# VHH binders against o26223: the designs that were tried, part 234

Target 1, 191 residues: o26223
Amino acid sequence: MKLLWTSQHIKVTVHIDGKVSKMDVLEAIKTRRSIRKYQDREVPEELIDKILDAAMCGPSAVDERPWHFIVVRNREMLEKIPEVHPYGAMVKDAPVAIIVCCDSSLEKIPGFWVQDCSIASQNILLAAHSLGLGAVWTGVYPLEDRVEGIRRLFSIPEHVIPFSVIPLGYPAENPGTRDLFDPDRIHLEKW

## First folded at step 16 (VHH)

Design P170 (framework vhh_vobarilizumab_d1)
Fold by ESMFold2-Fast, scan of step 16:
Structure P170 (fold): chain B 191 residues (1-191), chain A 119 residues (1-119)
Amino acid sequence: as target 1 above (191 residues)
Amino acid sequence: EVQLVESGGGLVQPGGSLRLSCAASGFTFSRYDMAWYRQAPGKGRELVARITYSGKTYYADSVKGRFTISRDNAKNTLYLQMNSLRPEDTAVYYCARDTDEFGSYFDYWGQGTLVTVSS
C-alpha cells in the first residue's frame, strides 16, 4: 500500500480506506470457507433478509428465477434435519438454516434450475461471509432419499424440489483462507 | 478412506520445543492444502498454521515466528515444528485436510495429539 510511503498519502488513504474496512467482492470470494461450528447466538432477521436479497440477485437461465427459500429457526425442526440428511449433523447446532428450493412450475428451460439454485446457494454463502457469519452448503439434490426426507419434514409440495440446506451462524471456527489458483487449468486459445 | 494420524505431542517445559507429525492416507496428499488446528480447554478449535499444495504458508499471529509448518509429499506427511513454547500453547493439536467440499460431512480431521506446556 502507498499508505506506507508518505504522510500525505496516509490521510488520503484513510478516507479511501473507508471502503477497505468492508469486504470487497474478490476478498469475499477468496476468503469464504465452509463453516460447520457456530456460536450459541441468534442471527438477526435483518441479516437473513440481506442474505436472501443477495440470493435472488443471481443470474438465471432465461430469467426463470425458480428459487424459493424456507428459513428454519425452530429448534425442533433443526434437530430433525440430520435424521433425513445423514451428512447434515452440524445443522442441529446452527441457530438458523435456509433451505433452497426450486418451484418446477416456474421452470422455462428444462434442467437449468439446478444451475439457478446453485447460484442462489453460492450467493447465500458469500453474503453470509460478507456479513461476518459462517455457513456451509449441505447437498440435497440429486440424492433422492434426502430430497424426499426434506420434502416430508417441511411439507414441501410435490412440484417443489429441495436443493440444498445451508446452516448459518456466527462462526466458532476459523479455517483460514486457501490459495487455489492453478495456472495448469487455464488454456490459451485451445485445449 | 481419508485418514490422518497425529503424533509427537507430550509434556514440555515453557521455552521448550516439540515436533508434531501427521501421517496422511487415502487421498493424493500433494494436491491438497493441509493445516494444523488446536483446541485449548474451554475454547473452540482455531487455525494454527496452513500450508498450500504449492508450499505457501500461513500462520496465526499468536504463533508466527515460533512455529513452522512443512510437508513431505513423498512421505505423505505434514509437520509442525513448535519452538519457544508457552503455557498458552497447551491444547490438543489436530491435523486437517483443508478442503471446502459440499455434499459430504467428512471433517477429514485426525484424532489429535495433546501438547501440555507446564513445569
Scores: ipSAE 0.017, ipTM 0.337, lowest interface PAE 6.2, mean pLDDT 83

Design P171 (framework vhh_vobarilizumab_d1)
Fold by ESMFold2-Fast, scan of step 16:
Structure P171 (fold): chain B 191 residues (1-191), chain A 119 residues (1-119)
Amino acid sequence: as target 1 above (191 residues)
Amino acid sequence: EVQLVESGGGLVQPGGSLRLSCAASGFTFSRYDMAWYRQAPGKGRELVARITYSGKTYYADSVKGRFTISRDNAKNTLYLQMNSLRPEDTAVYYCARDSSEYFGPFDYWGQGTLVTVSS
């Protein structure tokens, strides 16, 4: 739980654990890190709702918005994820995970659902960070064994494709920031 | 800079044992999941074993009961103890840090160490 107030373009968040911060969009993007250690503390439903609202606000090819989300809080289910996802060990220690899925029946143009679900996944990471939470994107699609393992574990229909598993919680680590700007990757006017 | 340096590979007879080591530097080793991958000639890379930052272990079915992954956080070193080696275990073995936001070892791999199991 935390308080939010908004003044013009700038949000101020007061965490119940005693932190007050301001985080604009550029700061959120530049300071977000993968977080794999979580406090033993529940994430309120209101924060999950805010994160999922942000996830659905991404651009989508011909506005198809094929994403569906599974919210997993059940500890027994979280503990089974590492059995089908080799890089999902931290999930069993998280208070909650979100599984991002594509409903292929909502796809209007073939193949662009991957970009749509990537955008939704990144928005989950950014929204979580802006709300004082930590998260990590663990990849599912296009790795066939992970896709089918997650499908079976969560009873996902054949026309729905699990895309990513994102555990999240209050962070118990601080990896610091990165300086990743590389001007050699920027070309003016032509390659 | 993040660096991973594997050692311990070599030629062994079927039924033999090898211990691989991976020396890690440039990051807080104790905070990351670590893994061993292998790539056999003509095949893609496959996960062999993983150890989480909390010490929980995962093994591929093909090596379960024969291989043991472990870590020494004080020495920033990852290990793979390989017992009862078979010709099918012949591969280049890679130490990997889960530093990718997404795919585990995609961001940081070592150079690999060759393990050949042959009579």
Scores: ipSAE 0.005, ipTM 0.182, lowest interface PAE 10.4, mean pLDDT 83

Design P172 (framework vhh_vobarilizumab_d1)
Fold by ESMFold2-Fast, scan of step 16:
Structure P172 (fold): chain B 191 residues (1-191), chain A 118 residues (1-118)
Amino acid sequence: as target 1 above (191 residues)
Amino acid sequence: EVQLVESGGGLVQPGGSLRLSCAASGFTFSRYDMAWYRQAPGKGRELVARISWKGDTYYADSVKGRFTISRDNAKNTLYLQMNSLRPEDTAVYYCAKDAYEGLSFDYWGQGTLVTVSS
């Protein structure tokens, strides 16, 4: 493990073997893409732990941090996700998926758990990308059929709400980058 | 309600050409990335081409140099010009509004069948 410093970036951590990509925060944000095709390679537990650590570092309304995570590696379970999630077909081909959940009993401000879980979901996508993995956020909440299907499939209690299903793995596609900067959405001083 | 309606498919001989169209409604077409996907019999869906709202394009290696994606924002229409068609291009072609990054709501039309055979 080595820390690198540059005048253009915050500190960067690199594995001794050099297998972790050197990517600053802005590059990671700008180059992250939804990845739906994965290599037939296992994702090490160490990388999942790093991704989940990053997921829990998001800001949360009144610091409620209502998120819980289910890590799914079981092939039979991954193959059942498309049966309850129509846009989750790629999940069956992923080596692992993370289900982001909200424990509603932990919410202090009504409705803010959605934003909390959105932040956690984005941190998962960004952390995965920074570690050389690809991932995609497949939406569950607020679609009641998907919420109930995922809850039933993974034995999720009624007070816990499945929010997103994020398959991830080593990328088997490169969709390129997006140019999303729109200056018409920036207003100086007033609308 | 987002609606996508594909047209232009049909039977064509190897080496022939077809132009697919996708009429979009229910959203501000000019502000979204658009894509063409295809699904061959017995296979999964694959991305064929993407065009950003700014006009940048991407092509799958299998179609690069033969297919051209374009858009007409005034008509809310997406196009795929397919040249030098091969039997392996036989598939149902789907127009898709770019999935919400983070929600994976790909809005698909009914598709249009392209058959390339002699």
Scores: ipSAE 0.000, ipTM 0.241, lowest interface PAE 11.2, mean pLDDT 84

Design P173 (framework vhh_vobarilizumab_d1)
Fold by ESMFold2-Fast, scan of step 16:
Structure P173 (fold): chain B 191 residues (1-191), chain A 119 residues (1-119)
Amino acid sequence: as target 1 above (191 residues)
Amino acid sequence: EVQLVESGGGLVQPGGSLRLSCAASGFTFSRYDMAWYRQAPGKGRELVARISWKGDTYYADSVKGRFTISRDNAKNTLYLQMNSLRPEDTAVYYCAKDSDELYGPFDYWGQGTLVTVSS
């Protein structure tokens, strides 16, 4: 149990615009939480660029990389998202949101775009956390009403499928960390 | 099938108390973190309190010292004891399994229970 204990103390120093962040990959994965409350503070464009770079670095089925991203900073547009997404009320209070989309014209193998966009969404959450931001994944696909609502709101063409809406900001809450390791879910050699 | 059924809400005067209950089924309750969320009129849902499967608790600053979250693993039931209630505590209260990590469109929350604090 010492091995798992000591891993929690490993940190990597990263310089972010003159500030120092200390978080290794395992710490980032284990301490990331969904954040739905944000400070009234703008997120620099440079941090959004770093987050989107990380999003595009995920693996994709047969390297199809079907991702497109809409960055929304317009307050009036953010305020309309809860009208088409029942669980997206926090988006109106965020300084920025990223809409993860699939361009179906880039799809090379049927159905794997869902996994590709899931990977991109998780990379956005982890990258945001590593940069001192908070974010939450609000689901759009596969609910047809949410897909159509978001499509209409952001003038998304028919061949593009909105997958998730991820509001981001400097966190105004700290829900703490989870202890989720359950050895009963691990099966050796066979079920 | 995860099912969560909240109860115990009602109308109460400022300074009053209520105890909310959540009956859980469809999963191994004793192995999961549980939480209470609330949604006030015109507001988004916010985390109120969380209790880990190991018994560690977290409280939002707005309720810290007034609310107490607890669990009864033998009865698969989650509780929220609310004391010194204020008008701003008026909301629909939702029980959730590992609530702040709810991904997707699925209802991992019950119907909620309405708490109205009014004079």
Scores: ipSAE 0.015, ipTM 0.380, lowest interface PAE 7.9, mean pLDDT 85

Design P174 (framework vhh_vobarilizumab_d1)
Fold by ESMFold2-Fast, scan of step 16:
Structure P174 (fold): chain B 191 residues (1-191), chain A 119 residues (1-119)
Amino acid sequence: as target 1 above (191 residues)
Amino acid sequence: EVQLVESGGGLVQPGGSLRLSCAASGFTFSRYDMAWYRQAPGKGRELVARISWKGDTYYADSVKGRFTISRDNAKNTLYLQMNSLRPEDTAVYYCAKDATEFGSYMDVWGQGTLVTVSS
């Protein structure tokens, strides 16, 4: 299918895997895995737009919505991310990455932007999975050297804090499922 | 408790080979992605190679074609075969376990093993 508008001014053809449109919320949560290997395929801008829409739908403290996003598709820029983020080496092999940032000028309650940006990051991971893509959250905040490195690399203003770098693409691996339910972590009425 | 112990480092001449080992204990080794990192004097930590719990591998461009990462789940051991070593490979090499599904942060670092490539 073709959309009239996807990224403010561009029409894009969208390819949707049959099973991705039928994944319910619980199945998406239970089957999402960190994906660090990607096919050599471009991700349509329409899918990125849907993922970012989902990211911005998360709850935030006092509805402050402090998040901003940088979409990185330039291969030379993607190759520079591992140089300032030692644990982000897989980013250079992804067709696209999203950098989740906090604009501190939008912050209404000190410190809650961390939870806000965590929610936005998780929504990116779940939305990508639901659309047949794979992604992984690579941490930036609260490590000062990584925050500084990413800020300088992408010309991020002093009042904006880079929080996470999320490479994504069509998955080239399937790590399988995890069985994580632990009833011993559930306490009734008190600790 | 969770432990990672590296071994196999040493002094080697350019063009030589070394095999590093990482003995893991205290967790279900076969269920975790594992990695080798290195840190040279005056530089930050650099990812060298990663192997998934299913055996899929990733290599930094600087070592592709020269290094091979592998795992032996029966022995709870991670390996790094290093061939055609160069002076710029001189570093302390660290074994790491992937801490979380949400990040690439390693929460269990080994003590490291020194590799010196010198004529």
Scores: ipSAE 0.000, ipTM 0.198, lowest interface PAE 13.7, mean pLDDT 84

Design P175 (framework vhh_gefurulimab)
Fold by ESMFold2-Fast, scan of step 16:
Structure P175 (fold): chain B 191 residues (1-191), chain A 117 residues (1-117)
Amino acid sequence: as target 1 above (191 residues)
Amino acid sequence: EVQLVESGGGLVKPGGSLRLSCAASGFTFSRYDAAWFRQAPGKEREFVSRITYGGSTYYADSVKGRFTISRDNAKNSLYLQMNSLRAEDTAVYYCAKDAFESYFDYWGQGTLVTVSS
C-alpha cells in the first residue's frame, strides 16, 4: 500500500511498505515485541533482503560467520512447520518465515556458533521491527526433536544445524511495551 | 524457587463449565508469557492456550470460542475459563511459564478435568 492524496476533502493514509521516519536504535530495542498475529499481506522481497543484510552484520566469533538462511514463502511448507514444532502454530498464518541455520563446516571455534546464530536471530527481529513488520523467535536448537523435524522438512544436510524459525509479517496485534529495567541486576565494581 | 500450582479441576457434565486457576510464585509473573497445556490418558501433551505478558491471547483450534485465558498480575495468577465442555476435553491441565519464545521452563503438577455424566 502507499500514501494517497486526492483533491477531495478526504485525506487517505494507507499502510506503507516501510517507515517514513526510522526509530533510533534504543527505541527499536525497547519497543520490539514478539508478534504472533499477522495481516494477510505479502512482505516485499526488498524488505526481506534488508532484514537478511542486517542479520549478517552481527559480530561473529573469530569472524567465522557460520549462518545460512532459508526463506520460506510457500504456504504448504509453512503449514507443515507446526507439525514438527509444537509451539509454532502461528507460523502457518505468517506470509514468510526465515530459518536460521549454522553450517558446522564453517565453524572456527567450537560452540560459538550458538552465539553467532543468536545474534543473527536478534538482528532479524530488530530489523523487522524497524521496517514496520512483526516477528517472533521460535526455538529449535537445542531441542533434538525440533532440530531433526525441521532438518527433515527442509532437506537440511547433517552438517547444518537449524537454530531458529522466525515467522514475520505485518503485525495484526499490538501487545504494548514492557519496562524491564531491574536495578537489582546491576552490581557496581564487584558482585 | 519457582512454583506453579493449578486448581479448579473436577468432574463436570458435557456442556458444563469450569474455571482453572494457576498460582505462580518465585518469579516476577508479570514479565513472562504463560500457557495452558493438557494431556489426555495415553496421549502426548498438547497446547491449549497462551497469554503474553502484554495480554495477547492464542488458542488451539479445538478450544477456540469455548475457552478464555486470562491473567491477574497483581495476584500472580493465570486462569482458564472453560465453557461448553466436551468429553474430548477430559485431561490433566498444566500451567506453564514461558521463559523465552515458547521455551517452557517450569510446569505445574496438573489438575484433572473429567467431562462425563
Scores: ipSAE 0.000, ipTM 0.344, lowest interface PAE 10.3, mean pLDDT 85

Design P176 (framework vhh_gefurulimab)
Fold by ESMFold2-Fast, scan of step 16:
Structure P176 (fold): chain B 191 residues (1-191), chain A 118 residues (1-118)
Amino acid sequence: as target 1 above (191 residues)
Amino acid sequence: EVQLVESGGGLVKPGGSLRLSCAASGFTFSRYDAAWFRQAPGKEREFVSRITYGGSTYYADSVKGRFTISRDNAKNSLYLQMNSLRAEDTAVYYCAADAYEWGSYDYWGQGTLVTVSS
């Protein structure tokens, strides 16, 4: 007997009339995709607030929670991001972007802020997906030219490090789902 | 070992066409996004085009309507069809694969030179 993985045991409900699909955490993780094409629709403040609440609920080393967030809705500012981030061309077409930052003065254990901000960034992607939005993580740290460019563009203090830029909006593409499970990467009891 | 190897560069006249190829090995190419970048002498590396593993395509404004990116997962290959070439397209063209969805492009080729000149 062959046992094949399937997501059919996980139900996703879709609400028409501007409401969002509801899905459990496992389905959200498995069906989230990077979205780089967005509808010409504004994202309500309420949804951004929910996403940022989720971002701040991530675990952090010794509960240091070093993250700060910049919410960018100004089209002129969004259009300048690709000038300092060559792979951020999609940001100019997004209705909003979130810049995830680390306040180094809040760091209690050296180096763990990278993991902390990675966790916050992933929570933003998952929360956005669960709310019917699409998003993509565009890398800033550890590329010094991008860090400095974003810092100057948004007047970020020297002790604060821009980590990622996450454009988000209602998706205008559907890349489909991924089957990434690889049992060869799982070792039982020993290598 | 992860490798990306570009080919198809050369000298072409303005208005001409070239097709670049990139051969991938050492990773499951079909599960990665892939892109073309270029760098002219003395200038910063510039994004040209990206294709996701799901088939969505993106182009820099400077090449929209002239260049077409495509992939052949069975051959582990990425292509860039370049039409209506201009002197300003002269650059070393690099193939890149995005090991992660956020566009870090951890895998790079060695580059292939494209010269557009009479």
Scores: ipSAE 0.000, ipTM 0.192, lowest interface PAE 13.9, mean pLDDT 83

Design P177 (framework vhh_gefurulimab)
Fold by ESMFold2-Fast, scan of step 16:
Structure P177 (fold): chain B 191 residues (1-191), chain A 119 residues (1-119)
Amino acid sequence: as target 1 above (191 residues)
Amino acid sequence: EVQLVESGGGLVKPGGSLRLSCAASGFTFSRYDAAWFRQAPGKEREFVSRITYGGSTYYADSVKGRFTISRDNAKNSLYLQMNSLRAEDTAVYYCAADSDEGLYTYDYWGQGTLVTVSS
């Protein structure tokens, strides 16, 4: 015998190519998957702007908001990313990638920029998914060779740290769904 | 206990073939993406091939057309069919499982199996 309970759902309306779709916030979180295969189809600048707006809405330690973003559409530059990022082979096939950076001159509390940039990266993934796009977070920081490689490719100054590279596009794959809830990881009031 | 155990490595001549296997246990393999990586002596670990839960496959340019990745969820197994082997394919081959992304590394790794291509 099982006891079952329900929770309320919050629905979000998304405009895609002049059409309207709806996605619950919890549904978006639970159904987002890393997408590494993309259609040969341009992503409109309006959608990138919406994604970057969402990225900047994340919480930030003492509101330092150290994020800077590089939007890469140039095919030659996208094709060079796998040379400095071993998990970045899919980037060359994406129509666009966003590089999330930290401007260390904006840091108010030492070390929290990593959390700030992680939040921005996750918001990019969720916003892309909600807009009918697929994306994947490929890690750069704290791997020194990747940081140096990306810095060299995109002429990033020394006080700015490349944190993640996120290729995105219209999905050309469906990796399927998964169930991840594990009640053994939840402790009530004490360990 | 989560485990990935590779097998099938060995010595092979240039132009030969090998099939690597990876046995997964202690987690629901069918819900994970899986991949092969390799590390040659004195070099960094490099990506070889990936297969998603949904069956999409990716290959490094160096192995595209020669290697084929596949999975058997009923047997909790991952495979790499390696054809037309070259001396530069000599490496320790690792299987890996990943829940969503290759941010830093994959969630789970095997201990590796040695492949030597020499005449």
Scores: ipSAE 0.014, ipTM 0.327, lowest interface PAE 7.9, mean pLDDT 84

Design P178 (framework vhh_gefurulimab)
Fold by ESMFold2-Fast, scan of step 16:
Structure P178 (fold): chain B 191 residues (1-191), chain A 120 residues (1-120)
Amino acid sequence: as target 1 above (191 residues)
Amino acid sequence: EVQLVESGGGLVKPGGSLRLSCAASGFTFSRYDAAWFRQAPGKEREFVSRITYGGSTYYADSVKGRFTISRDNAKNSLYLQMNSLRAEDTAVYYCAADATEYLGPQYDYWGQGTLVTVSS
C-alpha cells in the first residue's frame, strides 16, 4: 500500500548493532536525550567512523570546517577527564568519548568556529542516537580551566581549542521524551 | 546538485580494450566510495567494480583480472579500464557514488550510463 508523503514520514535507514533499522528524522530529534549511563559493552569502530562522518557533514561558516576529533577509548585517559571537568563524571564509565576540537589555523571568519563545533557536536549526538547509542554533550569551551585541562591531558597544540567532550555507549537508562514546544517563543512577522 | 556523467563507451571487437570515465560534480568526490555497474538487455543491473575513498578495490568474479578501477580525486573522476573484452561484457555501464563499502552496493547517486557493445 502507498503511504501519503508528509514531512512526518521522512525516515533514515541506519545500522544498529549490525542490523538495519529505520527512524524518522523528526522522531530522532524529538526522542534524543542526554544519556549518562552506559552498558559494559564496546562500541564498534565502524559506528564511530559513521558518527564522525555525520559530524563533518554539518554546515560551516564560509565552509571553513575547522573541526578535528580525538577518539578516546583508553580507560586510564577516560578516568582522568573528571579531574579537569567536574560535570564529566560519567565519562569514566563510557566505553569511548569523542573530543570535538577547533583548529584555529583553518578558521576563515574569526569567532564562527563556535557555531561550527556546536553543529558538529549536535550531529554526533543525533547520529549516535540514530545508531542505537546514547551520548551526552559535556561543555568545555568557553570555560578556561576546562579548556586548559583538556588541552594538557590530551597534548592538544596551542592553536587547537577543545570545544566539547562527548562520551557515548549503548544506553543503560531510558529517561523518556520531553514536551518542550513553547509557542510564546515564536513571533510572526516581527517581535 | 550532484551529477555523475559517464563517457568512453562504444563498439569494440572481442579481445579489444576500452577506458570508461565518470566525471563527478556537486559533492566532495574524494570522500565517497565509487563503483561501476552494468545492465545488459533483458537482465538485472550487475555489480562490476568498486573503489573505496581509501583506495581499496573490489571486482565481480566475471571481470577480475581483466578490468581495473581507479580514481583521480584532483580531477573528480572515476575510471574503468576494460581489457580482453568479451561479447558477455556488452551492456550499459553506470557510474555510482555515495555509499560506504561496508553497507554493500547501496548507492544513491547514479549516472545516465554509457553503452559498450562487444561484437564481431
Scores: ipSAE 0.000, ipTM 0.080, lowest interface PAE 21.9, mean pLDDT 82

Design P179 (framework vhh_gefurulimab)
Fold by ESMFold2-Fast, scan of step 16:
Structure P179 (fold): chain B 191 residues (1-191), chain A 119 residues (1-119)
Amino acid sequence: as target 1 above (191 residues)
Amino acid sequence: EVQLVESGGGLVKPGGSLRLSCAASGFTFSRYDAAWFRQAPGKEREFVSRITWKGSTYYADSVKGRFTISRDNAKNSLYLQMNSLRAEDTAVYYCAADAFEGYSTYDYWGQGTLVTVSS
């Protein structure tokens, strides 16, 4: 029930008492928010490596793991993303963005790469959040103009499909709490 | 190879002032947030103040208005100016550097410097 969830202690851990503050996996899932405003602060390469490791640990259909990633730190390239992605204006303000791609030559089961790349994208968001970063998933696939715009901008070959653009950085906003638990969407035994 | 070395601790009377310094080496200090923590006898380590690599500052409520954190990236140094000191400020003060903005247990703590506020 919704009251059970809202009555729980669901706060993000904070480094205030001198002890380590960490999110467990349930806390990370429940407190992750889309972040579109970033501090002008460098994201260490080690954190990007950890995020990409987490992205590649997602389940994939028949273990096809068709994902490839482009890490973009070049300011000029980040500033060009809004030209081909109308709702990606925040990307130019991020210190880094990850482009999640599908290599169609690695696909074993037709169509499942969409789920595979969605899982990789969500793992990026959760991993970023757990490391104190903010991120947002900006949609590319299945919008043809965005797919081709991103492909041209980053020299992506025809057999590779750009799926999402995920800007990330240290958050410069706190969008607040969301209570999304809806017991009416849970059916016992049958619909 | 990474090292943080605190200095400036000592004995001071209530109402007095003291300036702590922290010298960083073995990493690119200017790219890290830096913080001061303290630990009184028999207590857990307590957050005191943080300065981001861009210069934004944060303070524990207990020290806000009395303490000022600052940094000098050219000298790889962090400072804590402590004014209007109270007996409750008596603690070992630790310098910390945190690339992960408080989401890390990891690394880059100094050995501490003792501050005693008494008559």
Scores: ipSAE 0.000, ipTM 0.105, lowest interface PAE 17.7, mean pLDDT 82

Design P18 (framework vhh_7nfr_2)
Fold by ESMFold2-Fast, scan of step 16:
Parts: sequence; C-alpha cells; structure tokens
Structure P18 (fold): chain B 191 residues (1-191), chain A 120 residues (1-120)
Amino acid sequence: as target 1 above (191 residues)
Amino acid sequence: QVQLQESGGGLVQPGGSLRLSCAASGFTFSRYDMSWVRQAPGEGREWVSRITYSGRSTNYADSVKGRFTIARDNVKNTLYLLMDSLKSDDTAVYYCAKDAKEWGSYFDYWGQGTQVTVSS
C-alpha cells in the first residue's frame, strides 16, 4: 500500500538547480539525502545563519542547549580535515563545513548532550535541504582519535567535545529518494 | 626566521625501520604542538602523527598506529618519528609541520621534506 500525502500543512522554500520550489516538512524529511558532491559555488552567509538558527531550535534535555558551532570556510583547513577524519574526504571539496560541538560545562544531565548534538546535526541536514543545499553528517564522537584530531585541528578547548563535521554546499549530485518504511519494525501495544 | 629541517629518510626494505628527525629553529619549540605529514607520489598530504608541546600526549593516523612513534626533545629543539615495520604504502616524502596556534589555522610552517622509499 502506498502512503498518500493529500494535504500540506507547512511549506519551506527550496532552491533546486537554481529554481525555487516548495516542500512540506514530511517531504523534506523523506527526500533529504546525504550529499557528498558540491558545486564550485559559495554558500551565502545568510543561509548558514538560517541553518544554525534551525540547529539551535531543536529540543534539548532540560533545555541545557550545550551546542557550539564552528563554521569553516578556509580551503586549507577544509583540506586538512581528511587527515584527522579518514572518511571525511568529501569535506575538502565542500565550500563550507559546520563542526557541531558540545560545551560540557553546559551539560545538566550526564550523557544527554549526545542526543542534543544529534538533534542539532539532523536539523542542520534538514535546514540545508530545505534551502536547496546538500550536506552529509560525518561522525566524530565517540571515536576518540577523531575527537582528538578535530580538537587539535580547530583549537577546541578540553571541556568542549567535537561531535560531528557536516560539509555542505549546492548539490552536484541527485541520488533521488528512498522508500524506507518497514511496518515489521512497528509493534502495537507490546514487543 | 622559522626553519624546520628534516633528515633520516632513505631506502629501506619492507619490515625495516627508520628514524626521522626534524631540527627546529626560529621559534620557541617547547610552546608548539608538532606534527608529521606525508605525501605519496600522485596523492594529497596525509597527516601521520601529532605530539603536544609538552610531549605528554600523542596521536596517530590509523594507518601507522602501533608501528610509528612520535617523540620530541625540547632541550635540543628536535622532533622525531620512529618508524617500525615499514610497508611499501609508507613510501612518501615526510614533512615536519608546526602548529599555527591561531584559532582557525592548522600549520603555519613546513620543512622541505625527507624522502622515505620502502622497496625490496
């Protein structure tokens, strides 16, 4: 059986191939894909600000909001990320990357900062998609060597933990959407 | 005035060992983290290892972990890379690199490099 989307409650403006389109929230969630190839085109600062605003609007355990963000546009710095993150090769080709960090001094409940930073990371991906950009989440935490490599590279203080590196730009690939709904993973009333 | 001069490279058989040195001058060596970075023919630069200014903490790329050891002598202003169990994939020019220290900057000075060739 197909899932029918018959009404759109909330719409966002998306720029695809230079053209403006609108998608609702569910379409944004369903059509977001990891993008690893980017156009040789700068991302305006105003779009980065909108993405970071969205990142900070996520729910946070006891409203601790422990996230800090590093915006990297320097090409030499972007080219160095693969040296400390082996699976971050695409970052060197991106016009910009966002490093999501946790300031542990802002943590009120031990361990929930991981969920907080995951939510912020996902909001960055969705916001980028809604604005016509592509992005991919590359994992840093909990891989200690990557954490320390990124910390050293960006002069991150000891009490701050780098969580993810998210390169983004105008997409140079279109992988299409996936149908991932699996009813066998839904249990009613009991396991 | 900052100078980094590598030495100790050469031709070595697979499974062999080499010790690289980097003589530093023109800055207060003991205040800066130092790294080794390599570049294989036709490839980009790959970070190999880092040591903090105090020598108390070290980090290694997964490709060299357990085989290479980074060390420093703050009295002699010298950085070392001890390379054990060398493989053909370790063939590269090895560069000594100084940490920039400034937020948002990575390395501000590099040496001229020393060639390591692993072949039988």
Scores: ipSAE 0.000, ipTM 0.073, lowest interface PAE 24.6, mean pLDDT 83

